VH-VL binders against Ribosome-recycling factor (frr). Designs and how they scored, part 7

Target 1, 187 residues: Ribosome-recycling factor (frr), of Petrotoga mobilis (a9bjd6)
Amino acid sequence: MAKRSSYAKEAEEKMKKTLEHFEDELKKVRTGRPTTAIFEDIKVDYYGMPTPINQVATLSVGEERTVVITPWDKKMLEPIEKAINSSNFGFHAINDGNVVRVSFPNPTIEERRKLVKAIKEMLEETKVALRNIRRDDIKKVKEIKNEGSISEDEAKKFEEEIQEILKENEDEAEKIFQRKEKEIMES

## First folded at step 17 (VH-VL; from e4 with light chain N31S)

Design d5
Fold by ESMFold2, fold request of step 22:
Structure d5 (fold): chain C 187 residues (1-187), chain A 121 residues (1-121), chain B 107 residues (1-107)
Amino acid sequence: as target 1 above (187 residues)
Amino acid sequence: QVQLQESGPGLVKPSETLSLTCTVSGGSIRKYYWTWIRQPPGKGLEWIGYIYYTGDTDYNPSLESRATISVDTSKNQFSLKLSSVTAADTAVYYCAKERYDWRKGPYFDYWGQGTLVTVSS
Amino acid sequence: AIQMTQSPSSLSASVGDRVTITCRASQDIRSYLAWYQQKPGKAPKLLIYAASRLQSGVPSRFAGRGSGTDFTLTISSLQPEDFATYYCLQDYKYPYTFGQGTKVEIK
């Protein structure tokens, strides 16, 4: 963890952003437990402007495996209902005149297995993104070596540092995946 | 972008082993579920089984005792071997790519063109 | 294994006709049903996934409906390129199983 080259620090920063993106995408994935995070990508028409639901309503977890969406302006009930029912997330929203309720039925064991397969695909995409960062940064180090700005020994050191950071971030990606997998299977 | 192409002998004798290879181009085999599906001439489609690049497989129970699917990640290929064939195994064999999208669910997004295998003396 | 019963086995229709094909599962498959189109000598082409969702690049005249055990594919106005064989597929549980197909022929 002590002294790392500027190339290693650059690679680490890029890889941390990649992991943050992975975590953000995973919080949208449905589990057996209701959560408000899955609505973050849904936008509603607010006076002609596509607006995130959380900017026009309060989202909370209700009883009976529901999320309750309480708009600040009741005129938004119908737009919110339409936006949720039109989404590709498979939600069913009911507008009762005061709030919009979204039901989260219990996934079957087969559905939980499909969700785990889906997040495994997301993990592999993340690993590819991490390896692309390594490839690009190693290419930069080799270019600087070939220009004569660093020695062969310095280039090998920098490449080894980048490889270590990749392994650390792949291990973290795996841990992030395992936590979500457990949540899906056990919620 | 991804393309799949089946290859292998078009004629196999009864009781022998049918062997096919699917070559994946335009993408890596180290992701997705790689599947074999067959269609006897003039008949419907039958799912045979899949492989994940780490070796995880599942087979149609009707073929499990005779079918083996394998993967060669260095060649970006996966293969089907079907032993003890009879005329009933005459079919067009397709390889296909299955993905799992948490929003859309599972689906086969790419299929090979298919290769006819005839079992005949 | 989940049996998929497709009806009819064949039908004859004219350009512009509305046709409906049904598919019944032997057990509840939620919405894990896909529809494929196949022309002679070609691989199947995905039309509908998740029972009702249109695959990218597929014309809007194709529509899927249903959940549980009963599903339909409707073609609202047949075009010359729609004369083909159509298959449903359950992708809920392994082994995946197809319906036996419906051949749509020109009158």
Scores: ipSAE 0.536, ipTM 0.816, lowest interface PAE 2.1, mean pLDDT 88
Fold by ESMFold2, fold request of step 22:
Structure d5 (fold): chain C 187 residues (1-187), chain A 121 residues (1-121), chain B 107 residues (1-107)
Amino acid sequence: as target 1 above (187 residues)
Amino acid sequence: QVQLQESGPGLVKPSETLSLTCTVSGGSIRKYYWTWIRQPPGKGLEWIGYIYYTGDTDYNPSLESRATISVDTSKNQFSLKLSSVTAADTAVYYCAKERYDWRKGPYFDYWGQGTLVTVSS
Amino acid sequence: AIQMTQSPSSLSASVGDRVTITCRASQDIRSYLAWYQQKPGKAPKLLIYAASRLQSGVPSRFAGRGSGTDFTLTISSLQPEDFATYYCLQDYKYPYTFGQGTKVEIK
């Protein structure tokens, strides 16, 4: 675990944030288990403002693979139902006059395969973001060398450190992907 | 913006191999599902198959014995070879890009302009 | 393979008409159904994906409905640029299959 330069630490911080974003986005991807996280990005019109559902309703996991959405104001029942049915593929929301219930039918094997393909695209996008961070930070190291702030030998060492950090983060992205893949295929 | 362009011979003799290349520009071939679709003149569309840049493929069973899709990541291209062609293989051939979005599902977001391949003596 | 039966095979209509095209799958495809528009000499253009989702940049006069085996595309007020051939596509299971097309012609 060699001590890393401040330039390598900056790259590492940016790449860690990129992985955190990837992991957060994967939490929203459907499995055979209902979760309220899927609805965090859905917004409804509340007094003329696009407002996240969780700021106008309580969301809970109900019986039989459902999520129950209980709005503070019953007038929001129909807008919430419409927003859910319009936003996410594969959900069916019904309004019973008291709550909005969203059912999560078990994905078929074909649907599970499609979900795996979708998160594989997300993995590749994450890898591109990691590689862009490397390119940007290597460019910064070269500018500092050209300004005379570090030697050519120091610049090469820092570039090697950044490449090592990239490999570590690409490996971690792959592990994150594989854990979610298993969850999708086995839940 | 991603752009797809088919290229290859417009005339192929019966029993020979039809060979087409799709050049991807404005984006990397190292993502998405790269697909061939054909349309005989005056008829409907037929899905041929796809390739992922790592080599994963799937084919329409009606063409599987004769069709091969390949990818060349260094040229940002993917290709179709269709062996032992007959007049029935005369069609406009399209390449297309398929995405898999977990919220939206699958869709083809970009198509090439298409290229007519005629099988004739 | 999943058969997609599209009807009618053609229709004649005037600008401003409401038209409906149907597509039936030979088995349950849930909502994995797309609608494409194709003009002569052009590649197909995506209108609707996931049975009912409007693709970005597609006018709101296009609407898709259905799930399971029965699907419709509706154009609420036909415009001059809508005279084209329309195809449904199931993207549930390989091989992906298209309906045979519906040609929408000017009356």
Scores: ipSAE 0.562, ipTM 0.814, lowest interface PAE 2.1, mean pLDDT 88
Fold by OpenDDE, look of step 20:
Structure d5 (fold): chain C 187 residues (1-187), chain A 121 residues (1-121), chain B 107 residues (1-107)
Amino acid sequence: as target 1 above (187 residues)
Amino acid sequence: QVQLQESGPGLVKPSETLSLTCTVSGGSIRKYYWTWIRQPPGKGLEWIGYIYYTGDTDYNPSLESRATISVDTSKNQFSLKLSSVTAADTAVYYCAKERYDWRKGPYFDYWGQGTLVTVSS
Amino acid sequence: AIQMTQSPSSLSASVGDRVTITCRASQDIRSYLAWYQQKPGKAPKLLIYAASRLQSGVPSRFAGRGSGTDFTLTISSLQPEDFATYYCLQDYKYPYTFGQGTKVEIK
């Protein structure tokens, strides 16, 4: 394979970051499987400072479809419970005096289908982001061509490379989506 | 911000086909599920059906035999056809955007202003 | 189809009153219930989603409660702009179905 241009590589790097973000966000999407990832965006008041839960406690997957949150300071039990219950994530946290337990009820088929529709929306957003990267980087190539920094033939080549990279990343986005869909439907 | 606008004839004769189009602006129709809802004068709301850009559709069983929803991604539009109309089909017809958020669930966040369609001879 | 029974069909109230509207589903719909407000000549406006979540921009005097089959919308202190018709919507299963509506009128 011919060595890709620096312009194409830049596009590829941006698109890969976009996919990474997509995958990270999908990890937060609840399924039938308990996950600690869903709590990454929840902050608690830690001595007057909003702090992510994972920075004040240890999170682990427990038995019976639960996540167990063990605070490093027991004074954080109530704040953690309150933060989760007020987070609008739809989860219920229970403070047992030692740990905070969050239950992950088994979603119905209707709920699973709705989750799939939700991640479809996320997929489409990701695809739009990828295409925007392509658009911007192709525009850049055209600009440098017009400035005389590269030839028309070179510009065409670079544009083609960026297009190929887009296809690759769109395909990868689809694969990521399919894996998550399967997880949602089968977990 | 997404905007929806219904368009079509305000008067349809009995037995004819009602045809409406919803034009979406401020966003791509590829991202969301697009829905038709109607409301007879002085009455409640009835869900008609939805469409996704891939062609995935579902209809209210009460209207399934007569309703057809389609999408045109090139025009950023989706449409409703209702065949064999009667006076009972007189209603304000709304198009709406249904989004799915895994945290929030489904909801209709944007609606058209609605368009009155009267079935009369 | 899931039937949604809304009550009352209409009520008269004064500014400052506490108003409660109920909606009952014919089967368990979990928390997949929304409340909409509709004023004459206007499209419905989303107030509450997921049974109890307040839509952005909606005043805090609106509150949704319930799960399973029984749901309530409460307006803690009725304001002049709140006179309207309210609808519950189940969005758990297709076809989506609305309650018959509750008209809140001025006493």
Scores: ipSAE 0.819, ipTM 0.951, lowest interface PAE 0.5, mean pLDDT 94
Fold by OpenDDE, look of step 17:
Structure d5 (fold): chain C 187 residues (1-187), chain A 121 residues (1-121), chain B 107 residues (1-107)
Amino acid sequence: as target 1 above (187 residues)
Amino acid sequence: QVQLQESGPGLVKPSETLSLTCTVSGGSIRKYYWTWIRQPPGKGLEWIGYIYYTGDTDYNPSLESRATISVDTSKNQFSLKLSSVTAADTAVYYCAKERYDWRKGPYFDYWGQGTLVTVSS
Amino acid sequence: AIQMTQSPSSLSASVGDRVTITCRASQDIRSYLAWYQQKPGKAPKLLIYAASRLQSGVPSRFAGRGSGTDFTLTISSLQPEDFATYYCLQDYKYPYTFGQGTKVEIK
């Protein structure tokens, strides 16, 4: 593999981060499988401070398609329950006095299709982000060229490298999407 | 901010084809499901159908035989054709953007202002 | 198609009144129910999604409840700007279907 230029590498790093973010966000997307990731964005009122649930409790996958949230302080049971129930996730949390249990019902085919639509949107957004990185980095290369720091041939090479990297990352994004789609449809 | 604008003739003769176009601005026509909804004067709302930029479409069965929704990504537009119109097709036609947030579910966040189409001889 | 039965078709109320509108689905639609407000000559405006989630920018006096087949929209204290027609929408299954609407008029 020909050694990529520093400019291309920079683009690659940015794009990889973008994909990582995409993958992380997809992990949060609810499926028929219980996951603790979905709760990462939920905050509870911890003595007047909005605090992520995972900073006040231990989350684990329980039996019977549930997530069990065990607060470090029992006083957080109600706040956690309330936070989940008031969230936009549509989950129902039950406080049993010791833990908060969140059920993950098996989604219907209609629900699964909707989730696929949702992640399609996420995919498109990710692709846009990747293309924006390409655009910006190519622009940078052109600017450097114009400043005389690199030759025209070098600039062309760097641009081609960035394009290649984009393609690789777009393909990867698609693969990530397809995996998640499969998970949604088959879970 | 996404903006939608319906355009087309306000008058159509019976048996002819109603044609409307929705122009999307402020955002890409990609990644969302673009929808047509109509409302007869003084009546409720009826979902007509949607299209995705890939060409994926679905229609209300009540209109499926007559309705065709298409998308032109190059123009950032999507269109509705309704054939063999009758007086019953007189309505305000809205185009809308549907999205599905996995946290929020589906919803229509942006609407056109609507365009009245009257079917009359 | 899923039938949405909305009630009442119309109601008269005064400013400050509590208003309740109901919507019943012909089948279980889970929580895939939205409420829209429409003023004359305007497109519908989203108020509530997912049966009970308040759309951003919508006043807290609006509340949605319900799941399965029975849903309610409540305006805790009717304001002058709330006089409009309200529609429920099931977005669980295509074709999407609306309730027939409820016109909230000034008493």
Scores: ipSAE 0.810, ipTM 0.945, lowest interface PAE 0.6, mean pLDDT 94

Design d5
Fold by ESMFold2, look of step 17:
Structure d5 (fold): chain C 187 residues (1-187), chain A 121 residues (1-121), chain B 107 residues (1-107)
Amino acid sequence: as target 1 above (187 residues)
Amino acid sequence: QVQLQESGPGLVKPSETLSLTCTVSGGSIRKYYWTWIRQPPGKGLEWIGYIYYTGDTDYNPSLESRATISVDTSKNQFSLKLSSVTAADTAVYYCAKERYDWRKGPYFDYWGQGTLVTVSS
Amino acid sequence: AIQMTQSPSSLSASVGDRVTITCRASQDIRSYLAWYQQKPGKAPKLLIYAASRLQSGVPSRFAGRGSGTDFTLTISSLQPEDFATYYCLQDYKYPYTFGQGTKVEIK
């Protein structure tokens, strides 16, 4: 296996974290399946503190494409209802005095196409972040070359390594996108 | 902040091709959906079509035989060509940015100032 | 194409009045409806997206309601700067289509 320079290894670590962030954000994007996981990013005011819903309630999948949220303290019903209805497009929460029920209409083909367009935006944001890492690390290499700390040949080698890592990570970002696209269109 | 500016000739002869360019500044054209919309004088708004930077397009069926939208990522611009124009194509032409935010839904958040194109014979 | 029917085509009102404009879609568009304000010689300005969500920087006197086929825009207390033409837009299905507009004039 080729031994990468410290500049290439630094770029690779930063780009791997960028891809991990992209995957984490994609998990929040709804599909055709109702799950409790899509509420993990939603917090409610609990005694003055933003608190994840799963720390104040039990979440389960109910009938007719619903998620049922049963708070341990009934006074949390209204804060939970408000937090859900204001958080994401397409959520319809109803408080019946005992539980909050969230209905998820089956997405239409037009809505699925819109979700795919939305994750394309997220993919392009990820690619910009990857290219910024390349630009920053190539700038470092050029500064060291101009100071005389490395040769022209060494600088060129380091820049080529960074460019190779960018291509590998852009390809991986595309694969991550395609997996989520399939999930959206086929769920 | 993103800004959009239409440019192109304000007078076009019948049967010729109307050509407009939208220059995007303060952001990259390599995401979002870039759209053309027009408004004939004293009338309502008509959606023409969009382009994504990879070349994906869709057009209003009323115009699809005559309209072509293109993108030049190196210039951060997208363009409209409308062939075989008539007086009915006289309008203010707007370019706009459509955002597809999965949390908020779709919306046009930025518009150009608009440019009047007159088709006269 | 989805037809958007807007009512009324014009109205006359005074500063401080409550104004309601309606928009009806020819088929179910869920909540994919936006409201735009346009002043003479200017580009349309987004007020409401996703039927009821207020765009950043838009005064809270503007409110959108509805889902499915029937939608309203309400201005709770009309201000001098609110005299303009208002358009609804369905952004559910291509081709996107606008209502014909409602001109709000000073009485």
Scores: ipSAE 0.593, ipTM 0.829, lowest interface PAE 1.9, mean pLDDT 88
Fold by OpenDDE, fold request of step 22:
Structure d5 (fold): chain C 187 residues (1-187), chain A 121 residues (1-121), chain B 107 residues (1-107)
Amino acid sequence: as target 1 above (187 residues)
Amino acid sequence: QVQLQESGPGLVKPSETLSLTCTVSGGSIRKYYWTWIRQPPGKGLEWIGYIYYTGDTDYNPSLESRATISVDTSKNQFSLKLSSVTAADTAVYYCAKERYDWRKGPYFDYWGQGTLVTVSS
Amino acid sequence: AIQMTQSPSSLSASVGDRVTITCRASQDIRSYLAWYQQKPGKAPKLLIYAASRLQSGVPSRFAGRGSGTDFTLTISSLQPEDFATYYCLQDYKYPYTFGQGTKVEIK
């Protein structure tokens, strides 16, 4: 296989980062199994500074479909409890004086279907991002061509490469989505 | 920002088919679920159905036998057809954008202004 | 279909009053309930989603509470612009269903 151009490789790297982000965001989406990832974006007031929970506490999956949050400072127990309960994402936090326990109820089939619809939106957003990368990088190729730095034939080749890379990454995005969908529906 | 606009005839004869179109601007129709909701004059709201750009659709059982929702991605539009209309179908018809967020759940963030359709001979 | 029973159908209140509207679902809908405000000639406006989450731009005097089958919308201090009809909506299961509405009128 002929080595892809530097322009195509640049596009590929950007698209891969986009997919990585997509996958990371999906990890936050709850399933039938408790996960600590859902708390990554929750912030608590740490002495006047909004701080992510994972920077003030240790999170672990506990027994009976729970997540256990152990703050490094016990003064953070109440703030953590309040932050989680106020987030209203469907879980309940209990402060037992040592740790905060969050219960993860098993999602109903209706809830699971809604989660799938949610990740569909995320998929479409990801595809839009991928296409934007293609657009921008193809535009760059055209500009360089117009400047006389590359020939018409080279430009065409580079554009085709970028298009191929887009297709590959769109396909990968779909696969990532399908895996998560399966996890949501079967966990 | 997304904008929705309903269009179609404001008057339909009994037994005929009501046809409305919702034009979406400021965003792609592919990303979201699109919904029709109606409200008879002086009455409450009734959910009619939704459509996704792939053709996935569902209807209120009360209207399922008569309602057809379609989508045209090339025109960034989705439509409602309601057959065999009667006076009971006189209502303001709204199109709406439904969002699904895994944290927030579903919600309607944008609505059309609504269009009155009167069924009269 | 899930039945949503909203109460009262209408109420009269004065500016500054605390107003409470209730909505009961015929079955458990978890937190999949929204509150909408509608003024004459306008489309419904989202106030609360997920039972208790305040929509962006909505004043803090609006509050939603409840889970399961019983839900409440509270306006802590009624303002002149709050005179309208309010609807609850369950979005847990299709078909989505609305409460019959509550008209808040000037006393």
Scores: ipSAE 0.850, ipTM 0.955, lowest interface PAE 0.5, mean pLDDT 95

